# Miniprotein binders against Mucin-6 (MUC6): the designs that were tried, part 32

Target 1, 185 residues: Mucin-6 (MUC6), of Homo sapiens (Human) (q6w4x9r395to579)
Amino acid sequence: GHCSLEGGSFVTTFDARPYRFHGTCTYILLQSPQLPEDGALMAVYDKSGVSHSETSLVAVVYLSRQDKIVISQDEVVTNNGEAKWLPYKTRNITVFRQTSTHLQMATSFGLELVVQLRPIFQAYVTVGPQFRGQTRGLCGNFNGDTTDDFTTSMGIAEGTASLFVDSWRAGNCPAALERETDPCS

## First folded at step 18 (miniprotein)

Design fn23 (from fn1 with E4L R17L A75S)
Fold by ESMFold2, fold request of step 19:
Structure fn23 (fold): chain B 185 residues (1-185), chain A 83 residues (1-83)
Amino acid sequence: as target 1 above (185 residues)
Amino acid sequence: SDILERLEREIEMLEKLLEELEERAEKLGVPEDVKKLIEEARELVERAKEALEEGDLFTAAVLLIRAWLKLRKASRLLAEEEE
């Protein structure tokens, strides 16, 4: 399964459903029983221009009871708040520089993350087949059915990306703003 | 160390950094976008402390990560202004 975060705020789910949103928050990309220690993969979006609809990815975070890994354009920060030199390795997670412009987080539990640092900060999430039907979050539920990929944190299938995305906010931040009528788009 | 212990140390570190940046921003007459970053980070730290008091370690950790990212951006912008 492949999920991508590209451009300003474009997302493609594990079931290949594309959508866009304009929020400034931390969002749960992926939760699953397959992630150890209540792990969650999250994306941090922030304002990147003058319009409310101008937002972009600024960090990707893996957080569990055991691990905190924050990947931003400039730094990788772990449990002690210290920037780390790569490669960084735990028993089941390795973060390393894949190319001059890409980092990879590889795990023993079937999650892989590739982050493009330049020219635009983008992320590509890959999960093994054991995750099928076992995921929730912005990357969808990975059940082969795109019609219910917009399932909220309360289990309600929504028809719009905004309501779906708002339900996956972490850290109690404001709802996503929709500015589709902005001529600057 | 314990997750709770680490979060408490992170809060202490971020409060020190926040105080330092707030004083520096007042001294330098910081652009509005830097001032906004610092204000947002302070709000995030205060909400993280509330989440921690409620035992919601996950929410506290998320809020501190966002606060840290905003303060790092503010610090970079202030360094660019001095040069």
Scores: ipSAE 0.585, ipTM 0.795, lowest interface PAE 1.3, mean pLDDT 82
Fold by ESMFold2, last read:
Structure fn23 (fold): chain B 185 residues (1-185), chain A 83 residues (1-83)
Amino acid sequence: as target 1 above (185 residues)
Amino acid sequence: SDILERLEREIEMLEKLLEELEERAEKLGVPEDVKKLIEEARELVERAKEALEEGDLFTAAVLLIRAWLKLRKASRLLAEEEE
């Protein structure tokens, strides 16, 4: 299964459903019982211009009870907040420079992440077949059916990306509806 | 326990960095976009402390990550201005 974060605001799920969103928050991309120690893969989006509607990917984070790996355009930060030289290895995870513009995080538990650092920050998530039907988050549920890929953190299938994306916020970010907006049409 | 201790150390580290950047902003001034980043990072650290007090270690960790990213961006922008 492949999930991608491209073009500053575009997501394609494990079941190949594309959508676009804007937000300034950390979002759960992938959770699964297949990830050890309650692991989660997350994406951090922030403003990319002067408008609140212009946001882009600024980091990808793997976080579990054992590991914290934050990959941004210029650095990799781990458990103690300290930037690390690559390659970085734990028992289950290796982060290394794949090319001059791409980093790879390879794991023993079937998760692979490739991050494009330049010209823009993009991410490509690959999971093995053991994840089928056992994923949740912005990358969808990997069940072969695109009609329920917008399943919220409460388990409700939504028809719009906005409600689905807002349900996967981490870190107590304001919901899209709580942000200051002009209510007039 | 180990995770809690780690988060407490990260908060202490971020607070020291915030104090340095806030003092620089008050004493010497900084560009408005840098000032915004520092303010947002301070808010994130304070919210992380609240989450930690409530026992929500995951939320605290996520908030601290965002604070680090904002402060790193602020530092890079300041370095670009300095000769």
Scores: ipSAE 0.620, ipTM 0.819, lowest interface PAE 1.2, mean pLDDT 83
Fold by OpenDDE base, last read:
Structure fn23 (fold): chain B 185 residues (1-185), chain A 83 residues (1-83)
Amino acid sequence: as target 1 above (185 residues)
Amino acid sequence: SDILERLEREIEMLEKLLEELEERAEKLGVPEDVKKLIEEARELVERAKEALEEGDLFTAAVLLIRAWLKLRKASRLLAEEEE
């Protein structure tokens, strides 16, 4: 499954359902029993202008009971709170520079992350087949059915992205706005 | 326990960073955008403390990350002004 965060406010789920939202919170992209140590992949959005629609992805975070990895435009920060020189290696995770503008997080448990740093901060999440039907978050449930991708954290299927996205907020923050726009159109 | 201790250390680190950035900002006349970032970060740290008290370690961790990002941005902005 491939999930993408592009253009600052566009998301494409593992099941290839595109949607758009504007939020300034931290959102759970991916939770799964396939992630060790209660791991979760998250996206941090913030305001990039004065308008409510001016929001952008500012960081991607992997957080578990054992690891914290924060990938921002200019820095990679881990458990000690300090920027790290790449490559960075843990037991199951390696973060390294893929290209001059791309970072990659590789794992031994079937999660891959590619982050484009410039000119636009974007992220691409890939999960192995073992994750099928076992994912939840903004990237959807990876079951081959796009119609139920907007399943909230409480297990309720929503028809629009707004309530869906809001349900996956981590921390208290403002509600998101949605637009029904195909990022590839 | 180890996680809790880690988060507590992070809080201490961020609080120290807050003080440092506030001092630097003051020397520069406290740019409004920097001031706002620092204030937002401080609020997030306080909320993280509350989350810890409630036993919600995950929420605390998330809030601290967001606080850190804001402080890093503030630091960069201040550095630009100092040059």
Scores: ipSAE 0.769, ipTM 0.901, lowest interface PAE 0.6, mean pLDDT 92
Fold by ESMFold2, fold request of step 19:
Structure fn23 (fold): chain B 185 residues (1-185), chain A 83 residues (1-83)
Amino acid sequence: as target 1 above (185 residues)
Amino acid sequence: SDILERLEREIEMLEKLLEELEERAEKLGVPEDVKKLIEEARELVERAKEALEEGDLFTAAVLLIRAWLKLRKASRLLAEEEE
């Protein structure tokens, strides 16, 4: 399964459902029992200075009981707050420079992340077939049915991307303040 | 325990960076958006400490990540002002 974060605001789910959103928060991309140690993949979006985008991806995060790996748009990789030289390896995760413009996080548990650093910070998530039907988050539920990919954190299938995305906020981001400074049109 | 200790160490590191950036911003007369970044990062660290006290390690970690990213941006912008 493939999920992508492109163009500062565009997402394509594991079931190939495309949508866009604008927000300034940390969002859960992927949760699954297939991720060890309560792992979650998350994306951080913030306001952008670029002329054609309101918000953009600024970091991708893998968080578990063991690791807190942050890949930031300024090309720094940390684990648990400490900057790391690449290639960087844990027991089950390796982060390395794939090309001059791309980093890769490879894992032993079926998750792969490729991050394009330049010219625009983008992310590509790949999961193995063992994840089928067992994912939650902005990347959808990976069940082959696009009509329920907008399933909220409460398990409700929504018809709009905005309600779905809003439900996957992490870190208690204020929804009302978000509307005041960067409202959806 | 190990997760808690890691988060506490990260908070200490970010608080030192916050103190440094707050002092530099006061001294240099920086743009309002730089001051806002530092203020937002301080608030995020304080909220992370509250989440930690409640045992919500996940929320604490998420808040510290956002604080760190804001401080990186503020630090870059402060360096531009000092040039």
Scores: ipSAE 0.761, ipTM 0.881, lowest interface PAE 0.8, mean pLDDT 86
Fold by OpenDDE base, look of step 18:
Order: C-alpha cells, then structure tokens, then sequence
Structure fn23 (fold): chain B 185 residues (1-185), chain A 83 residues (1-83)
C-alpha cells in the first residue's frame, strides 16, 4: 500500500483514493496493530499564509512507546530532542538520506517512509501486505475498497473528507476544510 | 514511567526555550509573526501539561512536538532578523 501527502494539501490513500483538505493540526496518518509499541505515523500541518487555503505539511512524525522521530524540512529529531546526523539507527528503525532532497525511514516491521524535503515538503508512506485491512488514519484502511476509506476514528464511514479528516486530529486543533481534489495529483 | 519522565524533561526544555526566544524577540521589538509563534507554542505546552495530568501521554507528546516545531520556526525567524 502506498499513501502520499503532496502539494501541501493533497492525500492519496493506500487504496488510491485522492482527496484534499486544509488543516493546521497534527493528524494520524497510520495506526495499526502491525506497528510495534502502539506506534503511529502522523502528519503535522501548519498555516503557511493568511488564507484558509494556505496550509502546508511541516513535519512527519513516527511516535511509539519506544521511539519518537520527527522529520521536518531542516532537522530530524529523535527521543533525546536533539537533531541527529544521519544515518540514525534504532532497534527497528533507520533514518537516512536517500538523495540530496529525500530522506527515508526504513523499518523492520513493514513500514517505509520517504520524505521529500525540497522544494515542497512531501511524504510517501509504504506498508507491507501484512497491513491489509488493518490500517487506520488519513491513509485509509488498505482493504482495496475506496468507498470506505473515509472511516472516522470512531469507525463511521463518511462520504466526504471533512469529518473524516477531523476525526483523526491529535491535540484539539482547528477543523480542516475539504477542497476539490486535483485530478492530477 | 520512563515516558512520563521524558515528557517532563521535554516540557522543561521547551519552557527554557520559550524564555530564551521571548528575550530575543523583545530585543528586536517582538516581530508579530514570531510573537504569535511563541504564544502558540506556550499554549501547546500548557495543554501538554494538562494532558500529562490527565494521564494522556500520547496527546502530551503530540502537543509538545507541535510546540517544538513552532519554536524552531520562531528561532529561525529571529536569527534572520538578527543578521
């Protein structure tokens, strides 16, 4: 399964359903029992301008009971709260520079993350087949059915992205706004 | 717990950073964008403290990360103004 966060406001789920939103919160991208130690992948969005449509992805975060990894445009921060030189290795996770503009987080448990740092901060999530039907969050449920990708944190399938996205907020932030999906995204 | 202690240390660190950035901002006349970031970060730290008191370690961690990002941005903006 491949999930992408592109263009500051565009998301494509594991089931290849595209949608758009504008939010300034931290959102759960991926939760799964397949992630060890109650792990979760999250996306941090912030306001980049004055209008509601001026939002952007500012960081990707992997958080578990054992690990904290924050990937931003300029820094990778771990459990110690310090910026680390790459490659960074822990028990099950390795973060390294893939290219001059791309970082990669590799794991032993079937999660892969590629982050484009510039010119636009974007993220690409890949999960193994063991995650099928066992994922939750903005990346969807990875069950091959796009019609139920907008399942809220409470297990309710929504027809539009707005309530779906809002349900996956972490930390009580302003509500997100649903926008037209770019067919080219 | 180890997690709780870690989060408490992070709070302490962020509070110190807040004070530092506030001082730097004052010297520069408190640019509005920086001021806003600092205030937002402070609010997030306070909310994180509340989450910890409630035993919601996950929420606390999330809030602290967001606070940190805002402060890092504020720091960068201040550095640019100081040049």
Amino acid sequence: as target 1 above (185 residues)
Amino acid sequence: SDILERLEREIEMLEKLLEELEERAEKLGVPEDVKKLIEEARELVERAKEALEEGDLFTAAVLLIRAWLKLRKASRLLAEEEE
Scores: ipSAE 0.803, ipTM 0.911, lowest interface PAE 0.5, mean pLDDT 92

## First folded at step 20 (miniprotein)

Design aa11 (from fe6 with E45A E49A)
Fold by OpenDDE base, fold request of step 24:
Structure aa11 (fold): chain B 185 residues (1-185), chain A 98 residues (1-98)
Amino acid sequence: as target 1 above (185 residues)
Amino acid sequence: SKEEKIRKLVEDAKELLEEARELFEEAKRLAEEGNLEEAERELTAALYALWEAIFKLRLAAYLAGDERLAEELERLAEELLKLIEEVMRLYVEIEREE
């Protein structure tokens, strides 16, 4: 499964459902029992323009019981708050420079993350087939059905991206905005 | 209607593509003139336009009930991805010169 966060505000789920939103919060991209140590992948969005409605991806975070790996738009990689030089390797995670503009986080448990740092901060999430039907978050549920991708953290299918996205907030943040109207609404 | 929405998305995507092309050409000129900072700004703007265009095409494809139409729209999106690659190549080249 492939999930992408592109253009600062565009998301494509594992099931290939496209949507966009604007918000200034940390959101859960991916949770799964397939991730060890209660692992989760998160996305940090912040204000990118003059208007509050202009937000973009500024960092990605992998959080587990042992690690908090942050890759930010400033090309800073930290684990548990400490800056790390690349390549950086833990027990089952390796972060390294792929190209002048791209970093990669490789894992031993079927998760791959590619981050484009410049000029637009973007993230690409790849999961193995073992994750099929076992994912939750902004990247969807990876079950081959696009119509139920907007399933909230409470397991309710929403008709709008805004309510869906808001349900996956990792902190206290303003409500997300969606410019596009969901045709299913 | 759904059909009208699809039409609008495609039209918007085409406009964004044209905008991106113009920005890209301007960036090339600026780079040739040695104005690398401004060239990078134009390249970045071009990329934003392209990604928005791609999104709109993907959304249109998602909304399309006809598989043939959806495939066509996805193919167009792929063509835009190729242009993104070209833009990024120039961006990287400029970075190397700085």
Scores: ipSAE 0.866, ipTM 0.935, lowest interface PAE 0.5, mean pLDDT 94
Fold by OpenDDE base, look of step 21:
Structure aa11 (fold): chain B 185 residues (1-185), chain A 98 residues (1-98)
Amino acid sequence: as target 1 above (185 residues)
Amino acid sequence: SKEEKIRKLVEDAKELLEEARELFEEAKRLAEEGNLEEAERELTAALYALWEAIFKLRLAAYLAGDERLAEELERLAEELLKLIEEVMRLYVEIEREE
């Protein structure tokens, strides 16, 4: 499964459903029992530009019981708040520079992350087939059905992205503004 | 209504593509003139336009009830991805010169 966060505000789920949102919060991209130690991949969005409606991805966070790996726009990689030199390796995670503009996080448990640092901060999430039907978050549920990708954290299928996205907030932050009418609504 | 939405998305995507092309050409000019900072800004703008265009095409494809149409739209999106690669190549070149 491939999930992408591109153009600052565009998401494509594992099931290839495209949507956009504008929010300034940390969101759960991927949770799954297949991630060890209660692992989760998260995306940090912040205000971009002058308009309040303009938000963009500014960091990606992998959080588990053991690690909190943050990859941000400033190219600083931290684990548990400490800056790490690349390549950085933990027990089952390796972060390294792929290109001048890209970092990669490789894991031993079927999760791969590629982060484009500039000029637009973008993230590409790849999960193995073992994750099929066992994912939740902004990247969807990876079950081959796009119609239920907007399932909230409470298990409710939403018709629009706004409530769906808001349900996956990892902290206390303002609700995502649905500024553009979802053509699917 | 659905068809209208698809048409609008495609039209918007085409407009964004044209905008991106213009921005890209301007960036090239600026880079040749040694105005690297401005070139980077234009390239960034071009990329944003392209990604939005791609999104709209993908969304149109998603909304398309016809698989053939969906495939065509996805193919167009792929063409835009190629342009993104070209833009990024120039970006990296400029970055190396700085």
Scores: ipSAE 0.844, ipTM 0.924, lowest interface PAE 0.5, mean pLDDT 94
Fold by ESMFold2, fold request of step 24:
Structure aa11 (fold): chain B 185 residues (1-185), chain A 98 residues (1-98)
Amino acid sequence: as target 1 above (185 residues)
Amino acid sequence: SKEEKIRKLVEDAKELLEEARELFEEAKRLAEEGNLEEAERELTAALYALWEAIFKLRLAAYLAGDERLAEELERLAEELLKLIEEVMRLYVEIEREE
């Protein structure tokens, strides 16, 4: 399964449902029982300062009981707040520079993350087949049905990207509806 | 209607592609002249236009539902991905020269 965050504001789910949103928050991108130690992948969006997108992806975070790995557009990688030289390895996770513009986080538990740092900060999430039907968050539920990919954190399928995205906010931040609604969803 | 929305999305994507090609050509001229910072800005603008065009084609394909039309729209999006690769190749070359 593949999920992408591209062009500042565009998302394509594991089931290939495209949508766009604008918001300034941290959002749950992926949760699954397949991720050890209550792991989750999160996406951080902020004001972009460019006319092409009001807000854009600025960081991706992998959070578990053991680790908080942050990959940000300033090209610094941290774990639990401490800057790390690449390649960086734990028992189950390796973060390394793939190219001058791309970083990769590879894991032993079927999650792979590729981050394009420049010129536009983008993220590409790949999960193994064991994740089918067992994901939640902005990347959808990976069940082969795009009609319920907008399932909220309360388990309710929504027809509007904005309500879906807002339900996955992590932290106290403004609702996406107050900033801008997705004109194409 | 859904058909009108699909048509509008495709029309928008074509306009964005034309804009991106013009930005890419301008970036090539700027790089040839040694104006590398402006060339990078034009390349970045081209990439934003291309990602928006790809999104519009992907959304149109999703709305179409029809295997034939959706497949055509996906092929168009793939062509834009190839152009993104060309734009990125020049971007990386310019960064290496700096």
Scores: ipSAE 0.836, ipTM 0.926, lowest interface PAE 0.5, mean pLDDT 87
Fold by ESMFold2, fold request of step 24:
Structure aa11 (fold): chain B 185 residues (1-185), chain A 98 residues (1-98)
Amino acid sequence: as target 1 above (185 residues)
Amino acid sequence: SKEEKIRKLVEDAKELLEEARELFEEAKRLAEEGNLEEAERELTAALYALWEAIFKLRLAAYLAGDERLAEELERLAEELLKLIEEVMRLYVEIEREE
């Protein structure tokens, strides 16, 4: 399965559903029981001065109980706040420079992340077949059906990207948007 | 209507593609003249336009559903991906010369 973050603000889910959003926050990109130690992949967006985008992807974070690996547009890789030389290895994760413009995070648990650092910061998430039907977040649920890819963190399928995206915010972001017709009791 | 949205998305994508082609040609001229920093800025602008065009084609294909139109729109998006590869090759070459 492939999920991409391209062009600053565009997303294509594991089920190939395209959408665009703007927001200044960290969002849950991928959660799954297939990720060890409560792992999650997160995407960080911030304001940019580039044409055709209000906000753009500026970093990707892999967070688990053991690691907080940050790959950001300043091209510095950190784990738990410490800058790391590449290649950087843990027991189940390797981060290395793939090309002059691309970094790769390879793992033993079926997650692969490729980050294009320049000229536009972009991210490409690949997961093995064991993840099918086992994902949640901005990359969707990977079940082969695009109609429910906008499933919120409360398990509600939404018709709009903005409500879906806002539900996957990580941390206290100042966006104040609530869906008035929420079917949760 | 859905048909109007698809038509507008495709029209927008074509305009963005024309803009990207102009930016790419200008970047080639700038690189040939040795204006490498300016060439990189033009290449970056071309890439932003191309990604937006691809997004609009992908969204149009999604809205079109199972029609032959959706297949054609996806093929057009793939053609733009090939142009992105061309633009990226020049970008990388320019960076190596700097």
Scores: ipSAE 0.824, ipTM 0.920, lowest interface PAE 0.5, mean pLDDT 86
Fold by OpenDDE base, fold request of step 24:
Structure aa11 (fold): chain B 185 residues (1-185), chain A 98 residues (1-98)
Amino acid sequence: as target 1 above (185 residues)
Amino acid sequence: SKEEKIRKLVEDAKELLEEARELFEEAKRLAEEGNLEEAERELTAALYALWEAIFKLRLAAYLAGDERLAEELERLAEELLKLIEEVMRLYVEIEREE
């Protein structure tokens, strides 16, 4: 499964459903029982310099009971708040520079993350087949059905991206905005 | 209607593509003139336009009830991805000069 966060505000789910949103918050991008140590991938959005009403991806965070890895626009990789030099290795995770503009987080448990740092901060999430039907978050549920990708954290299918995205907030943040109406609503 | 929405998305995408092309050409000119900072700004703007265009095409494809139409729209999106690659190549070149 491939999930992408591109252009600052565009998301394509594992099931290839495209949507956009604007919100200043940290969101759960991927949760799964397949991630060890209660691992989760999160996306941090902030106000973009392009428009006051627009937001963009500014960081990606992998958080588990054992690890906290933050990849941000300033190319600083941190674990538990400490800046690390690349390549950075843990038991199951390696973060390294892929190209001049790209970082990669490789794992032993079927998760791959590629991050483009500049000029637009973007993220690409790849999960193995063992994750089928076992994912939740902004990347969807990876079950081959696009119509149920907007399933909230409470297990309710929503008709709009804004309500879906809001349900996956990792903190107390303003409500997300959606410009395009969900075609399934 | 759904069809009208698809049409609008496609038209918007085409407009964005044209904008991106103009920005890209301007960036090239600026780069040739040695104005690398401004070139980077134009390249970035071009990329934003392209990604929005790609999104709209993907959304249109998602909404399309006809497989042929969906494939056509996805193909167009792929062409825009190629343009993004070209823009990024120039961006990387400029970054290397700085």
Scores: ipSAE 0.856, ipTM 0.933, lowest interface PAE 0.5, mean pLDDT 93
Fold by OpenDDE base, look of step 20:
Structure aa11 (fold): chain B 185 residues (1-185), chain A 98 residues (1-98)
Amino acid sequence: as target 1 above (185 residues)
Amino acid sequence: SKEEKIRKLVEDAKELLEEARELFEEAKRLAEEGNLEEAERELTAALYALWEAIFKLRLAAYLAGDERLAEELERLAEELLKLIEEVMRLYVEIEREE
């Protein structure tokens, strides 16, 4: 499964459903029992500076009981809050520079993350087949059905992205805005 | 209507593509003149336009329901991805010069 966060505010789920939103919060991209140590991948959005209402991806965070890795445009920060030189390696996670503009986080548990740092901060999430039907978050549920991708954290299928996205907030933040309505609504 | 929405998305995408091309050409000119900072800004703007175009095409494809139409729209999106690659190549080249 491939999930992408592109252009600052565009998301394509594992099931290939495209949507966009504007919000200034940290959101859960991927949560799954297949991630060890209660791992979760999160996305941090902030104001883009282009418009007062527009937001952009500014960081990606992998968080588990054992690891905290924050990838932002300028640095990779780990558990101790210190910027690390690349490559950075833990027991089952490796972060390294793929190209001059791209970082990659490779794991032993079927999660891969590629992050474009510049000029637009973008993220590409790849999960193995073992994750099928066992994912939740902004990347969807990876079950081959696009119609239920907007399933909230409470397990309710929403017709619009805004409520869906808001349900996956990792903190107390303002409500997300949706510019494109679900055609099925 | 659904069809009207699809048409609008495609039209918007095409407009964004043209905008991106113009920005890209301007960036090339600026880069050749040694104005690398401004070139990068133009490239970035081009990329934003392209990604929005791609999004609109993908959304249109999603809405289409018809596989043939969807495939056509995805093909168009792929063409835009190729342009993105070209833009990024220039961006990287500029970065190397700085």
Scores: ipSAE 0.838, ipTM 0.923, lowest interface PAE 0.5, mean pLDDT 93

Design aa11 (from fe6 with E45A E49A)
Fold by ESMFold2, fold request of step 24:
Structure aa11 (fold): chain B 185 residues (1-185), chain A 98 residues (1-98)
Amino acid sequence: as target 1 above (185 residues)
Amino acid sequence: SKEEKIRKLVEDAKELLEEARELFEEAKRLAEEGNLEEAERELTAALYALWEAIFKLRLAAYLAGDERLAEELERLAEELLKLIEEVMRLYVEIEREE
């Protein structure tokens, strides 16, 4: 399964549902029982400078009971707040420079993250087949059905990206804004 | 109005693609003239336009009830990904000259 965060504000879920949102917050991108030690992948968005309401992806965070790995737009990688030289290895995670513009976080538990640092900060999440039907968050539920990919943290399927995205906030922050969304049709 | 929404998304994507091509051509000229910072800004603007165009095509494909239309729209999005690769090659080249 593949989930992408591209162009600053665009998301494509594991089930290939595209949407766009704007919000200044940290959001749960992926939660799953397949991630060890209550692991979660988070996405951080901040103002893009184009308009007051527009935001762009500025960091991706892997958080578990053991690690808080931050890969950010300033190209500094930290774990638990301490800057790390690449390649950086834990027992089950390796972060390394893939190319001059891309970093990769590879894991032993079926999660792969590729981050394009510049010119636009982008993220590509790949999960193994064991994750099918076992995911929650902005990347959707990976069940092969795009109609319920906007399922909130309370388990309610929503028709709008804004309500869905707001339910996955991981902090006290303003409500998300929706520019271009799935039509009601 | 689902068909109208799809038509509008495709029209918007075409306009964004045209804008991106103009930005890319301007970036090439700036790079040849040695204006590397300005070239990078134009390349970045081209990439933003291309990603928005791809989003609109992917959304149009998601909305399409006709399998053939959806496949065509996805194929167009893949062609834009190829253009992104071209833009990125120039971007990386410019970074190395710095």
Scores: ipSAE 0.831, ipTM 0.927, lowest interface PAE 0.5, mean pLDDT 87
Fold by ESMFold2, look of step 20:
Structure aa11 (fold): chain B 185 residues (1-185), chain A 98 residues (1-98)
Amino acid sequence: as target 1 above (185 residues)
Amino acid sequence: SKEEKIRKLVEDAKELLEEARELFEEAKRLAEEGNLEEAERELTAALYALWEAIFKLRLAAYLAGDERLAEELERLAEELLKLIEEVMRLYVEIEREE
């Protein structure tokens, strides 16, 4: 399964549901029991333009009981707050430079993350088939049904991206209730 | 109506593609003149326009629900991905010169 964060504000879920949102927060991108140590992948969005209504992806975070790996647009990779030189390896995770513009995080547990650093910060999440029906978050539930990819953290399918995205906020952030500029996001 | 939404999304995507092509041509001219920082800004603007166009095509395909129309819209989005690759090749080349 593939989930993408492209063009600053666009998302395509594991089930190929496209949507757009604007919000200044950290959001849960992917949670699954298939991720060891209570692992989660998170996406950080921040203001990208003159107005407060436009936001863009600025970082991706892998968080577990053992690691907090941050890959950000400043091109510094940290784990638990400490800057790391690439290639960087833990027991289950390897982060390395794929090209001049792309980094890759490969894992032993079926998660792969590719991050384009420049010129637009983008993220590409790939999960193995063991994740099917086993995911939650902004990337959807990976069950082959695009109609319920907007399932909230309470397990309720929503018809709007805004309500769905707000339910996946991590921490105390302003709600993504700003006016949507796209008719279907 | 859903049909009106699909037509508007496709129309918007076409306008964004035209904008991206113009930005790409301007970036090429700027690079030939040695204005590399301005060329990079134009390339970045072209990429933003292309990603928005691709999003609109993917959303139109999702809304279509019609197997044939959705496939055609997805195929068009794939063509825009090829243009993104072309724009990225120039971006990387310019970045090396800096």
Scores: ipSAE 0.823, ipTM 0.924, lowest interface PAE 0.5, mean pLDDT 86

